# VH-VL binders against Cytochrome b561 and DOMON domain-containing protein At2g04850: the designs that were tried, part 19

Target 1, 131 residues: Cytochrome b561 and DOMON domain-containing protein At2g04850, of Arabidopsis thaliana (Mouse-ear cress) (q9sj74r43to173)
Amino acid sequence: QQASIAWTYHPHNATLDLCFFGTFISPSGWVGWGINPDSPAQMTGSRVLIAFPDPNSGQLILLPYVLDSSVKLQKGPLLSRPLDLVRLSSSSASLYGGKMATIRNGASVQIYASVKLSSNNTKIHHVWNRG
Below, E stands for the ipSAE of ESMFold2; O stands for the ipSAE of OpenDDE; V2 stands for 0.75 times the mean of E and O plus 0.25 times the DockQ between their complexes.

## First folded at step 7 (VH-VL; framework fv_enfortumab)

Design k3 (from c14 with heavy chain S53Y, light chain T31D N92D; at its last look DockQ between E and O 0.30; V2 from the best seeds 0.00; counts 0 for: pae E 8.0 > 2, grease 19.7 > 18.9)
Fold by OpenDDE, look of step 7:
Formats: structure tokens, C-alpha cells, sequence
Structure k3 (fold): chain C 131 residues (1-131), chain A 122 residues (1-122), chain B 107 residues (1-107)
């Protein structure tokens, strides 16, 4: 249930380093964190990083998506479309326990991201969800 | 294929009004910020207005603030620019331009329409 | 407002030439910069963002560099189709502003 976020902003290069802490609720589940550029607390329209198990290997993967209007806040796989984010300089995800850790109910995941911010961007509408 | 088609340009007298439209197709319009950029004859590019993907945020160049209004209808895949109190210096080709999908409000413009010409003259 | 100054305003070059266009911002914009190409009677075309990445379909002879206030667009070997006007654009903050343009014309 518990989620948290830590960040560091670097004024010299306008980079915001983020670490989102989430928890899986199932072995086939997903955990997502992102930013909605238009509205707080709205999943639709958000640019998100979604962590989920690779269907072939079961290993944790992280991909960027746009949550369009087709996304439903329901239990189950998150259906969205991949996104190439211009201002996402880096991203990664890791499980507590390292490479030997398996995705299960209660598995803790960290989503790391470095996002470039403009001078006028002092407020970020971040969102997160899991399924 | 991404397409942006502007319309509504024409000849108008100073002080007059004009409404430009941009019809979008070939992409999920509601996911993208949109912009108007204009170019006076023989001159460079000038950003005019920005609207976020949902329309919640709008920005304007100082030269058009209070006179121009940007809007969008995501159900119709359309972008509009209501131009009031037109001036001679508003004479330009007006382009609608799609913004990149990003985390923030800031845009680069990856696709442009062919433009529609607005001429303000007495 | 952030002022973008391009230089030169025009340059005459031949096919195969190395062409360098400079864009200077009035303040530090980090790497919030894009370059566009525009041919006569046509809409601008996006080339590069963040002075380091190319848009899909843009030839590798185009490259961008710079950060902070000084940026450069380089065409390593000018091709016939590259004769056009190029613009830089800052995306650091509103209002969005463009450089004055650089016309690359045939010598």
C-alpha cells in the first residue's frame, strides 16, 4: 500500500533525479509512476514509467508509456502505448533483493528516473498506480 | 500518417476578427500539446500560442495576449485560434504545430501543417 | 523573454562543404533547444532536439552541440537538398522563442 518518492534537483543542468518506491500486489502485476503535465491526480494523459515482469523471463522491466483515455483504473494489466520521452534522460527499476528477487505480492520496487525540467517548471503533477 | 491542416485564413481589416482552425489526423490528438506559430512575409518564425493536451493550460506570446484565444476540441481532433482586434503586424502564415510528448509543458514541434495565410490590411 | 540570436544570417556554400550555424541564448537554457529546417513555401521541419539528438529520418550529416547559451548546428557535408533556412528554438520557458534564422544558399 505504501508508496513514497525521493528526489534531488540539480539546478546546474536542470535535472530532477527521482526514486519512486512502490510495491507489487501480484506476480503478474505492474507498478507505475509518472507525471501528468495537465492535471494533478489524473492518470489519463500521464507520462509514466511502468515496471512489470517480462512475460518470457519474469525479469523486471521498465517502459515509458502515455496513459491515454483507454486506460481504465481497474485491476489487471495496464494497457497503454509506449512512449519515447524526450526529456527523460534515464530510467531504471530494481527490486529489493537485486537480480535474484522475484516479483510477487509484496515485492518492493524502486523506479528511478532523471527528468529534465525547464526554468518555469516548479510544480510537477506526479501520479502513481499499481495493479 | 500525421496530418495537420490549417484553414480560416483570409483578408481582414485592422480591428477585425478571424478564426483559424487546424484539423488533425493520423495520431491520438488528445495526447499532444498543440501550438500556433506564425511567420510574417519574408520573416522568421514567431511562436503565438500553446495549449496543453487537455486544454487545461494555455500560453500566449505578449504580442497577442488579450486578443487571441487558443482552444481545442479533442473529440473532433481540432485546434482553433480566435483572433480579435487584428493588427497589420499580425499578417503572417499561421502554422499549427504539434508538440512533442514530454513530461512537462515545454514543446518542440515535430509536425507542422501547411499553414494558412492571414492578411490584415485596410 | 529569452532572446535567441543566430549567426550568420546567411551563408553561401557548396555541395560537400561543412556548414556551421550558431545560436546564442540570452540566458542559460541548458539543452532546451531545437533546430528546424525550412524550405521556401514549405512549413518548417524538425531536425534536432536538445542539441544532441536527431529526429527519425534526419540524415546523420546533421548534428547539434552546445549547452547553456551557445549552440551549434553542423552539416558535415552539405547536400543539394540542404539548401534552406534553419532556425533554432528554445523550449526552456514561455514564451517560446526562435532564432532569426540562417539561410544556407548555394555559392
Amino acid sequence: as target 1 above (131 residues)
Amino acid sequence: EVQLVESGGGLVQPGGSLRLSCAASGFTFRDYSMNWVRQAPGKGLEWVSYISYSGSYTYYADSVKGRFTISRDNAKNSLSLQMNSLRDEDTAVYYCARGFLEWSYEDYFDYWGQGTTVTVSS
Amino acid sequence: DIQMTQSPSSVSASVGDRVTITCRASQDISDWLAWYQQKPGKAPKFLIYAASSLESGVPSRFSGSGSGTDFTLTISSLQPEDFATYYCQQADSFPITFGGGTKVEIK
Scores: ipSAE 0.455, ipTM 0.854, lowest interface PAE 1.6, mean pLDDT 90
Fold by ESMFold2, look of step 7:
Structure k3 (fold): chain C 131 residues (1-131), chain A 122 residues (1-122), chain B 107 residues (1-107)
Amino acid sequence: as target 1 above (131 residues)
Amino acid sequence: EVQLVESGGGLVQPGGSLRLSCAASGFTFRDYSMNWVRQAPGKGLEWVSYISYSGSYTYYADSVKGRFTISRDNAKNSLSLQMNSLRDEDTAVYYCARGFLEWSYEDYFDYWGQGTTVTVSS
Amino acid sequence: DIQMTQSPSSVSASVGDRVTITCRASQDISDWLAWYQQKPGKAPKFLIYAASSLESGVPSRFSGSGSGTDFTLTISSLQPEDFATYYCQQADSFPITFGGGTKVEIK
């Protein structure tokens, strides 16, 4: 299933609210969405939100990462500052189907983000992947 | 501990060239945008140039466009500034500055080197 | 280009004084503003980002406020180590620009 993105811009506070729609390809897989400041096609160096199941509970988790060439999962970004950065003012993820939804091959996931924009943000290069 | 160490400053005649280097350590260099900022004697701070974390995007102050070239080597954790056609007004302390890692393209400068002095005089 | 106008250019103050420094942008920069402290012969030190967020390790006597075009740095009770020059910097658009600086001197 192809991915899609929807967005709403709020000019009164210069905020872009967006929702990325993707699908899992396994019950233990992951779905990631993010931005790459340098390249729309490159995953390495991207600032991403990764949705995946908690290994014990199976509940959907959304965590931030900065990707390297291996695309390995790790706890939070490589920075020493808080994961909830000022410019990414909120983020969340949900499965289509509410409380009864489970992570499986073909399960749909929505990743929400709010980003505060400046004049320098003339376009956003977004990336996504899954495994 | 984050460390930025500039080198390559010196005394140069007008029209000359210098290459500044900045050696980075204590952080994953390839994840950060980098900048050069200069300060003329007794004056304020002036941003000179920016390079994105991969090196794909560069920006320059109007006063240096066409004369200065910023570059980086992510394998060597090194930032460079090639300075050509130097002028008296380029006399300054040049700082290597690390960009603040955000989800936006904008930069603040959270770590600075000690600076290297460039003097352009005859 | 976005011009950043800092006021005053200098302040003469005593330990314990409340010091305020203003910065005006020539156009709306939302809250894309930073403050730096610089002591003589030293590199600038990062204090505040996003107009009002304190960098880790910065004393709580420092505070920033404002959005749009008008910004303020406040030192609530000046300490001996706070005598320095302070710069604002916009991060809204290239070219990145700084204010002219405000020197805080002992009275």
Scores: ipSAE 0.016, ipTM 0.663, lowest interface PAE 7.5, mean pLDDT 80
ESMFold2 (binder alone), look of step 7: mean pLDDT 93; pTM 0.953
ESMFold2, look of step 10: ipSAE 0.013; ipTM 0.626
ESMFold2 (binder alone), look of step 10: mean pLDDT 93; pTM 0.955
OpenDDE, look of step 10: ipSAE 0.358; ipTM 0.829

Design k4 (from c14 with heavy chain S33Y W103F; at its last look DockQ between E and O 0.06; V2 from the best seeds 0.00; counts 0 for: pae O 9.7 > 2, placed apart)
Fold by ESMFold2, look of step 7:
Structure k4 (fold): chain C 131 residues (1-131), chain A 122 residues (1-122), chain B 107 residues (1-107)
Amino acid sequence: as target 1 above (131 residues)
Amino acid sequence: EVQLVESGGGLVQPGGSLRLSCAASGFTFRDYYMNWVRQAPGKGLEWVSYISSSGSYTYYADSVKGRFTISRDNAKNSLSLQMNSLRDEDTAVYYCARGFLEFSYEDYFDYWGQGTTVTVSS
Amino acid sequence: DIQMTQSPSSVSASVGDRVTITCRASQDISTWLAWYQQKPGKAPKFLIYAASSLESGVPSRFSGSGSGTDFTLTISSLQPEDFATYYCQQANSFPITFGGGTKVEIK
């Protein structure tokens, strides 16, 4: 429903630091944010970070994905091939209310990421969704 | 198993043209940035060109800009390099190389083809 | 353009030796550096990314270090299959550039 993004670009090392703000619509739901540097308004090929509850502990976890042509938008995590987190500069997610917060309908989440961009002509198309 | 197979190399006279192809398999080709890298006989590696996942963004080394055109066909899992106005210094083995990182256009190359040889001589 | 200067251009070594190869960037590239191994007649093989992270399947005798402008590849105990040419590569800015290579050859 309601989402926002704040970002700072660092030209000396071509790094974009960002914070995406979103809300969950279900205790078992997910919130995702990502970019598609080539294909505006297209989910296939997007590099996404997805926040969702660990099914074992209920703790918020954040995992990277590359969405492929077989992925549908649906409730629950977007199941695609995971990315190795070491390939990102950094990323994390947190709930409003700290470690006492619980994922539920209306719970607010922040996704932080640092992404290195092309130093040349870069077009950045971002996407987000939740389920 | 990721495979990249280059083809189309050969002997060409200066000023001639040649089209290289790279057939990709074992991965979702349309999700990856792709590059050409060349190596002259007995010399080091030289990056030649880059193409984004959809093909909408390309970049070239200054030495080939205006003469070479990189392209891709994601339906056929194929990368191409059209080389026009060839010169003696274009003589090299040409490698097709796959980008490694997800969130960076400037990248490392985790998989390379076997290379195809281009020889420009009179 | 970022120039990558590799040293030495060649090194003669014996099996079991420790080999150190250096790579210097003409400007700060943070940790955006990779190392490759190339054997004669073969394509380069991806070894190390982000200056110090080993690619899967690369033997632990290979290690990388450095940040900013000065980087090092170390082979702690040289094996017969390690005789090859090694290249560094910056991934900080286009154009992508490689070092000139270091040939590791048998003494």
Scores: ipSAE 0.007, ipTM 0.599, lowest interface PAE 9.3, mean pLDDT 80
Fold by OpenDDE, look of step 7:
Structure k4 (fold): chain C 131 residues (1-131), chain A 122 residues (1-122), chain B 107 residues (1-107)
Amino acid sequence: as target 1 above (131 residues)
Amino acid sequence: EVQLVESGGGLVQPGGSLRLSCAASGFTFRDYYMNWVRQAPGKGLEWVSYISSSGSYTYYADSVKGRFTISRDNAKNSLSLQMNSLRDEDTAVYYCARGFLEFSYEDYFDYWGQGTTVTVSS
Amino acid sequence: DIQMTQSPSSVSASVGDRVTITCRASQDISTWLAWYQQKPGKAPKFLIYAASSLESGVPSRFSGSGSGTDFTLTISSLQPEDFATYYCQQANSFPITFGGGTKVEIK
């Protein structure tokens, strides 16, 4: 199963609308998408949105994180520092099947984000991972 | 132009409390995470506390955990630092510092206030 | 915690000199490193983040390099207004930490 991303850039307001398509590999797993300013192929150093199940309700949660150098590929939620993404106009996540869908191995997730880019920023290094 | 103006510094006895304030102007305050950084007389810079744009997340240096509380009022463009149980080693110039836009992937402090002096002495 | 070690603690130089300041992190911080300039009685001023970008208004004679654990700030040709104390700062993880500073003095 492959991940994919779709986007639309709006030059008039420098807004990038994104939709990342990922897949969970476990009921307690996570799926993350973001951008890395330094290394396009590395999650470390990235600013990401992480989708994972709420430990109490099992409902899908989406939170922003900064993945520092201590972050290792792991099962379950990533250990990183939370971040309020100031240029994130909006974000949401949804499971295929809707709100009543259950996170399981093979469950498809869509991460939506609208990001304001600087006027001179024409290159974005996307990253993603799961665990 | 971006401006950060600290206030609230003064002389206080050990064990006392003080509340610092930082008034922000010239930018969209709610879009930036904010920090407090202090500098003891003749010493280097020490990060004290961080607060996210919305105020949802806060972090503290171990030296001030449990004693200091950072907060912000985005409607008033104001940052605060409540300092309790003050110690001699808390004596310093306290700066409010704006973090660069978080999603820009640069977590440096691009603007600083002039600082406000806190002196803890018996 | 990530310790930031600057070298040297002080350096004497003349106008026109090339000045190099190093900053070493106790662990890999990728490129999450910033440099600041501070003059006596003034607040610190942001100079450069890693090796990627300069703050608007910062002279081109200032440049940064490095990644991982070793970083360098270079002043290609020291000017009279550059005599100050410089600090590095890591933004890789909390707690945010600064180097001890490097004072650039007049020879």
Scores: ipSAE 0.006, ipTM 0.643, lowest interface PAE 9.7, mean pLDDT 86
ESMFold2 (binder alone), look of step 7: mean pLDDT 92; pTM 0.942

Design k5 (from c14 with heavy chain F100T D107Y; at its last look DockQ between E and O 0.07; V2 from the best seeds 0.00; counts 0 for: pae E 10.2 > 2, placed apart)
Fold by ESMFold2, look of step 7:
Structure k5 (fold): chain C 131 residues (1-131), chain A 122 residues (1-122), chain B 107 residues (1-107)
Amino acid sequence: as target 1 above (131 residues)
Amino acid sequence: EVQLVESGGGLVQPGGSLRLSCAASGFTFRDYSMNWVRQAPGKGLEWVSYISSSGSYTYYADSVKGRFTISRDNAKNSLSLQMNSLRDEDTAVYYCARGTLEWSYEYYFDYWGQGTTVTVSS
Amino acid sequence: DIQMTQSPSSVSASVGDRVTITCRASQDISTWLAWYQQKPGKAPKFLIYAASSLESGVPSRFSGSGSGTDFTLTISSLQPEDFATYYCQQANSFPITFGGGTKVEIK
């Protein structure tokens, strides 16, 4: 799976600024990125941002989730309960191609996030997927 | 019904040790961060320690760092506080407090036990 | 460390009074602030999170406001069950810190 991430950590206020770059594989698909504060070996407990098209308008939506133990890792749907991302100082998503961009196979998306951490952690486990 | 029940408090001499326990029920314990918060007689609230949902991250107030150890057993739905080298100023009611679902280190305490009393005699 | 300064330390009030309690943080904590109510001999009760959001089951006479460093808890019409000590708590960073408390007493 082809993806990249750029990030800057600010120790003075324990803030991680990042940009995740990914691509959609269908016009009704999704692209997700997140972090797992505890374990990278399992998706359970990951805090994720999911970019997907609004079913009614087709506009890009970015919503936060916490993945529970029932989540299946596959190309298909990512199932979890919605949750507010508190401590997420900012987040946004945009499609490459400006105002005319649409979600389709091969469409590039950027997910921006600024995350406040309460300690200067030296290791942060990140995850991503798409479907 | 969410319940948190502290135990293990008692009278102890300065320099002694105690182990506090908190039994959790009515929620999925492994999904929540947990805290100890104490209150000296007639005084305000003082946060003591935090442990993440998996137990991988712990934090301590400076006043207890190096003397207290927080731990959890997610299989037994229990939280513990090992308290060593106790001092007069550790005398307090100790509350087990549930954090909100962990994300970006937000730390509100939405459920509290009724507390267990630790008395360190001089 | 973020110091939380709570004022006043006590207030004497009658049923029906409007009561306002203030809390000041030593540095910007955005809206990451909670309020708790504690009655004598009881554990604290969670009232307000994110500076202004009421926890479920909290009466609408309670409200919170503020951002940055200055925060308030307001009880619009004091009821007999509201006589208690109230604490603010910052949720911005470790170490977690509380204000010194405000005792709301019967006049």
Scores: ipSAE 0.007, ipTM 0.572, lowest interface PAE 10.2, mean pLDDT 79
Fold by OpenDDE, look of step 7:
Structure k5 (fold): chain C 131 residues (1-131), chain A 122 residues (1-122), chain B 107 residues (1-107)
Amino acid sequence: as target 1 above (131 residues)
Amino acid sequence: EVQLVESGGGLVQPGGSLRLSCAASGFTFRDYSMNWVRQAPGKGLEWVSYISSSGSYTYYADSVKGRFTISRDNAKNSLSLQMNSLRDEDTAVYYCARGTLEWSYEYYFDYWGQGTTVTVSS
Amino acid sequence: DIQMTQSPSSVSASVGDRVTITCRASQDISTWLAWYQQKPGKAPKFLIYAASSLESGVPSRFSGSGSGTDFTLTISSLQPEDFATYYCQQANSFPITFGGGTKVEIK
């Protein structure tokens, strides 16, 4: 529930710079933010960035996913199809406390992303969730 | 100028193997996902395989799963497709296709090579 | 898997005609739909992505529309160089799938 987003739109290149703030609810949890080009507040069909701990190192990982109807929100990383969000100038995730911070319940995470919008597009459907 | 040049096609017998290559230039290869798409003679387009920019993720059409392996060498700007246990139905022109930058949340194949022909026949 | 059904499979038209090609997805693919043009003996060429963007160099006479399951590619005024086969392709999920193609041929 505790989430926020800040953004800056650059009309000259139709680029939207985003900073999503979320909070983990468990050490093995996930926090995701993304865009659904079809409808608002629908995870299905969305392209999302998911932040979660590396199962081996425990360090924060950020990966892009395609969410379809088969994807169920659950504790831990989503089992979905990863995509390449390439050349995202600001695509990254960070915890308060830096790279060595431990993911735990209440841990704060920032997800940064830059998204190019279609020409003349003034609306975007954001989605987010956590588990 | 973005360029994709396929090679490695040829005639092979059923059950044989072939390795296709795609040489990329004109762009930062490591930043892009790559795909193989094939087209049988007189038929439509069929997606074959996907590999992420880092190579960490791969996907295959059911028709080639277990037989084909996609790989890439980002240091050499090269994409490969190892084709084993080839079948007659694998006969096609094979294109390497660059996936778009995903920061627009639009994914399609914005650049294609000219293709290399694979013919599987006894 | 998501099946993409194009219609018609072929269409005969004249220069100046309005041509509409439809693509239907077996399930909702949002707007993750791309169109390609292919001429004989050539590799496919990206044409337009749903209704969201036009590739540089693509004439304005080409337009796309639709979302969910039904999509259309429209050529407002067919030109001689537009005679080709067109394919739709969904990028909603793997496996990536193409439509069967629509051949636009001269009447």
Scores: ipSAE 0.029, ipTM 0.665, lowest interface PAE 5.8, mean pLDDT 87
ESMFold2 (binder alone), look of step 7: mean pLDDT 93; pTM 0.953

## First folded at step 9 (VH-VL; framework fv_enfortumab)

Design m1 (from k3 with heavy chain Y111S; at its last look DockQ between E and O 0.10; V2 from the best seeds 0.00; counts 0 for: pae E 7.9 > 2, placed apart)
Fold by OpenDDE, look of step 9:
Structure m1 (fold): chain C 131 residues (1-131), chain A 122 residues (1-122), chain B 107 residues (1-107)
Amino acid sequence: as target 1 above (131 residues)
Amino acid sequence: EVQLVESGGGLVQPGGSLRLSCAASGFTFRDYSMNWVRQAPGKGLEWVSYISYSGSYTYYADSVKGRFTISRDNAKNSLSLQMNSLRDEDTAVYYCARGFLEWSYEDYFDSWGQGTTVTVSS
Amino acid sequence: DIQMTQSPSSVSASVGDRVTITCRASQDISDWLAWYQQKPGKAPKFLIYAASSLESGVPSRFSGSGSGTDFTLTISSLQPEDFATYYCQQADSFPITFGGGTKVEIK
């Protein structure tokens, strides 16, 4: 399992620009990255962006999710909702290979996000997973 | 000026209950996570419980899990700790401590109250 | 759980001395480490985080270093007001845990 992240922090406006690099493990899989405002390295409580194929078109979709304690990514339905607590300014996702790339095992995905942090805050608890 | 003022401490018998309160002022309370940290007489610091900004998420030390309940009222700028089934080892000064920075993702404490003393004894 | 081990448990020093306190984590916590100062009968006071950032109001004689498992708090020149107990705390994961403390006493 290989994943990486690159970022740039802008002190003048407390904005964090980041790019998460992950890989799918199946054509119907998902890749997620997010921030947990309460706890380090825990999916529960996290505000995440999840990339997955559109069931109808197969195109890459990126949606936001709030992972409450009642939500289990692998066990129950997950409904997309606007992120709270995390100040997400923008987000997008793309497959390596461009527009014609298809989601498959080993397919690389890039998740872009811009987050506004509180002043003087230089630490975040980021999380990621795939399935 | 940031102020945290604990209250509710006292003497209680083993098996008894006590409710601690922390009154916050001087900052936007709802934008900060809050914690309880305790210190037994002559001992070190022990983290007890954490509650998120909105109160949606809570965490507890194993030593108090199932017995203590942390809560907050953002409208009243107050933090609470309901302590049930108290034990002798719960005897300590209890501090309320603010999480670092507004909307911070860090789990350390930049502001502390002066503490309230809880004594559990028969 | 992550265990934090401080050493020494106590140290006797004189005004002007260089004092070094060590904190060791049972696992790699990166730079998720904070230091606190506590005087008798008083609440703890936050000093420094991650050994790389000093908070406003903390004298420059206090400094931190370290990453991973080994961390150090240094007082370059001990002042009378620095006699106190110091604690490290990991912020890597729950449960949050503190070191056992180091009491800096007057020699």
Scores: ipSAE 0.022, ipTM 0.659, lowest interface PAE 6.6, mean pLDDT 88
Fold by ESMFold2, look of step 9:
Structure m1 (fold): chain C 131 residues (1-131), chain A 122 residues (1-122), chain B 107 residues (1-107)
Amino acid sequence: as target 1 above (131 residues)
Amino acid sequence: EVQLVESGGGLVQPGGSLRLSCAASGFTFRDYSMNWVRQAPGKGLEWVSYISYSGSYTYYADSVKGRFTISRDNAKNSLSLQMNSLRDEDTAVYYCARGFLEWSYEDYFDSWGQGTTVTVSS
Amino acid sequence: DIQMTQSPSSVSASVGDRVTITCRASQDISDWLAWYQQKPGKAPKFLIYAASSLESGVPSRFSGSGSGTDFTLTISSLQPEDFATYYCQQADSFPITFGGGTKVEIK
């Protein structure tokens, strides 16, 4: 349930670098972080990065989504639409725990993202969830 | 296929009102910011108004501020522009334009309707 | 408000010509710039975003460049379907503003 975020804004190139820290609830679960460009909606409409295990290999995957009302909380990958990545210049995810790290209940994950902002970005509402 | 269909244009006297509508289909309307852009006869493009995907944020060109109201109904997949106190200079084709889906709030207009014509004349 | 100044206002060209259109912003807009093509009686068509990113389905003869205040749209080899008016648009700040347009005509 515990989550934190660290971020650095670079005014010269208008870039926000951030790292979200979260934990998995199960070996087949997911951890998501994102932004909602409006106040203060549920997860619907959020632009999210979701970390989850590849069902074939078990390796950590990070994919971007726009969540809509049809997305159901399920074990396994969410079925929403991919987000275009033009302003999300980079993203990655990693597990704490070196070479022994696996996705399991309590496993810690970091989600890194770099987002280019325009002058019109007066508010950024962050969201996160897990399942 | 993304479709945006404007309606509600017509001939109106100065000081009158019109309500424009834009019916959206072929995409998840509630995920996108929406805009109105107009073009006077023989002139260039002029942005009129913006509304965020949930409707929480709206912005207006100075030329229409206080007279026009943008709104959306995400249950009906519709965008509206209430136009009051119309002036001769409001004569234009009005386009419904879909904002570009991205992380930032910036809008490029990646899909456009065919436009509806508003003529303000006595 | 950010003024967008396009040059030239019109250009007369032949099929196969290289056409260059410029757009200047009154202040630094980084790369928050788009280009549109509009044919008479039609809605504008989205060509380029983020100054240089080509929208899907747009022919590769179109390219964009620039950052800050000076931007360029280039058509490397003009085709008959490219005769149209082209607009730049900044997306850095409200109010959103367009350039005045550049009409590309048959010579």
Scores: ipSAE 0.013, ipTM 0.662, lowest interface PAE 7.9, mean pLDDT 81
ESMFold2 (binder alone), look of step 9: mean pLDDT 92; pTM 0.950

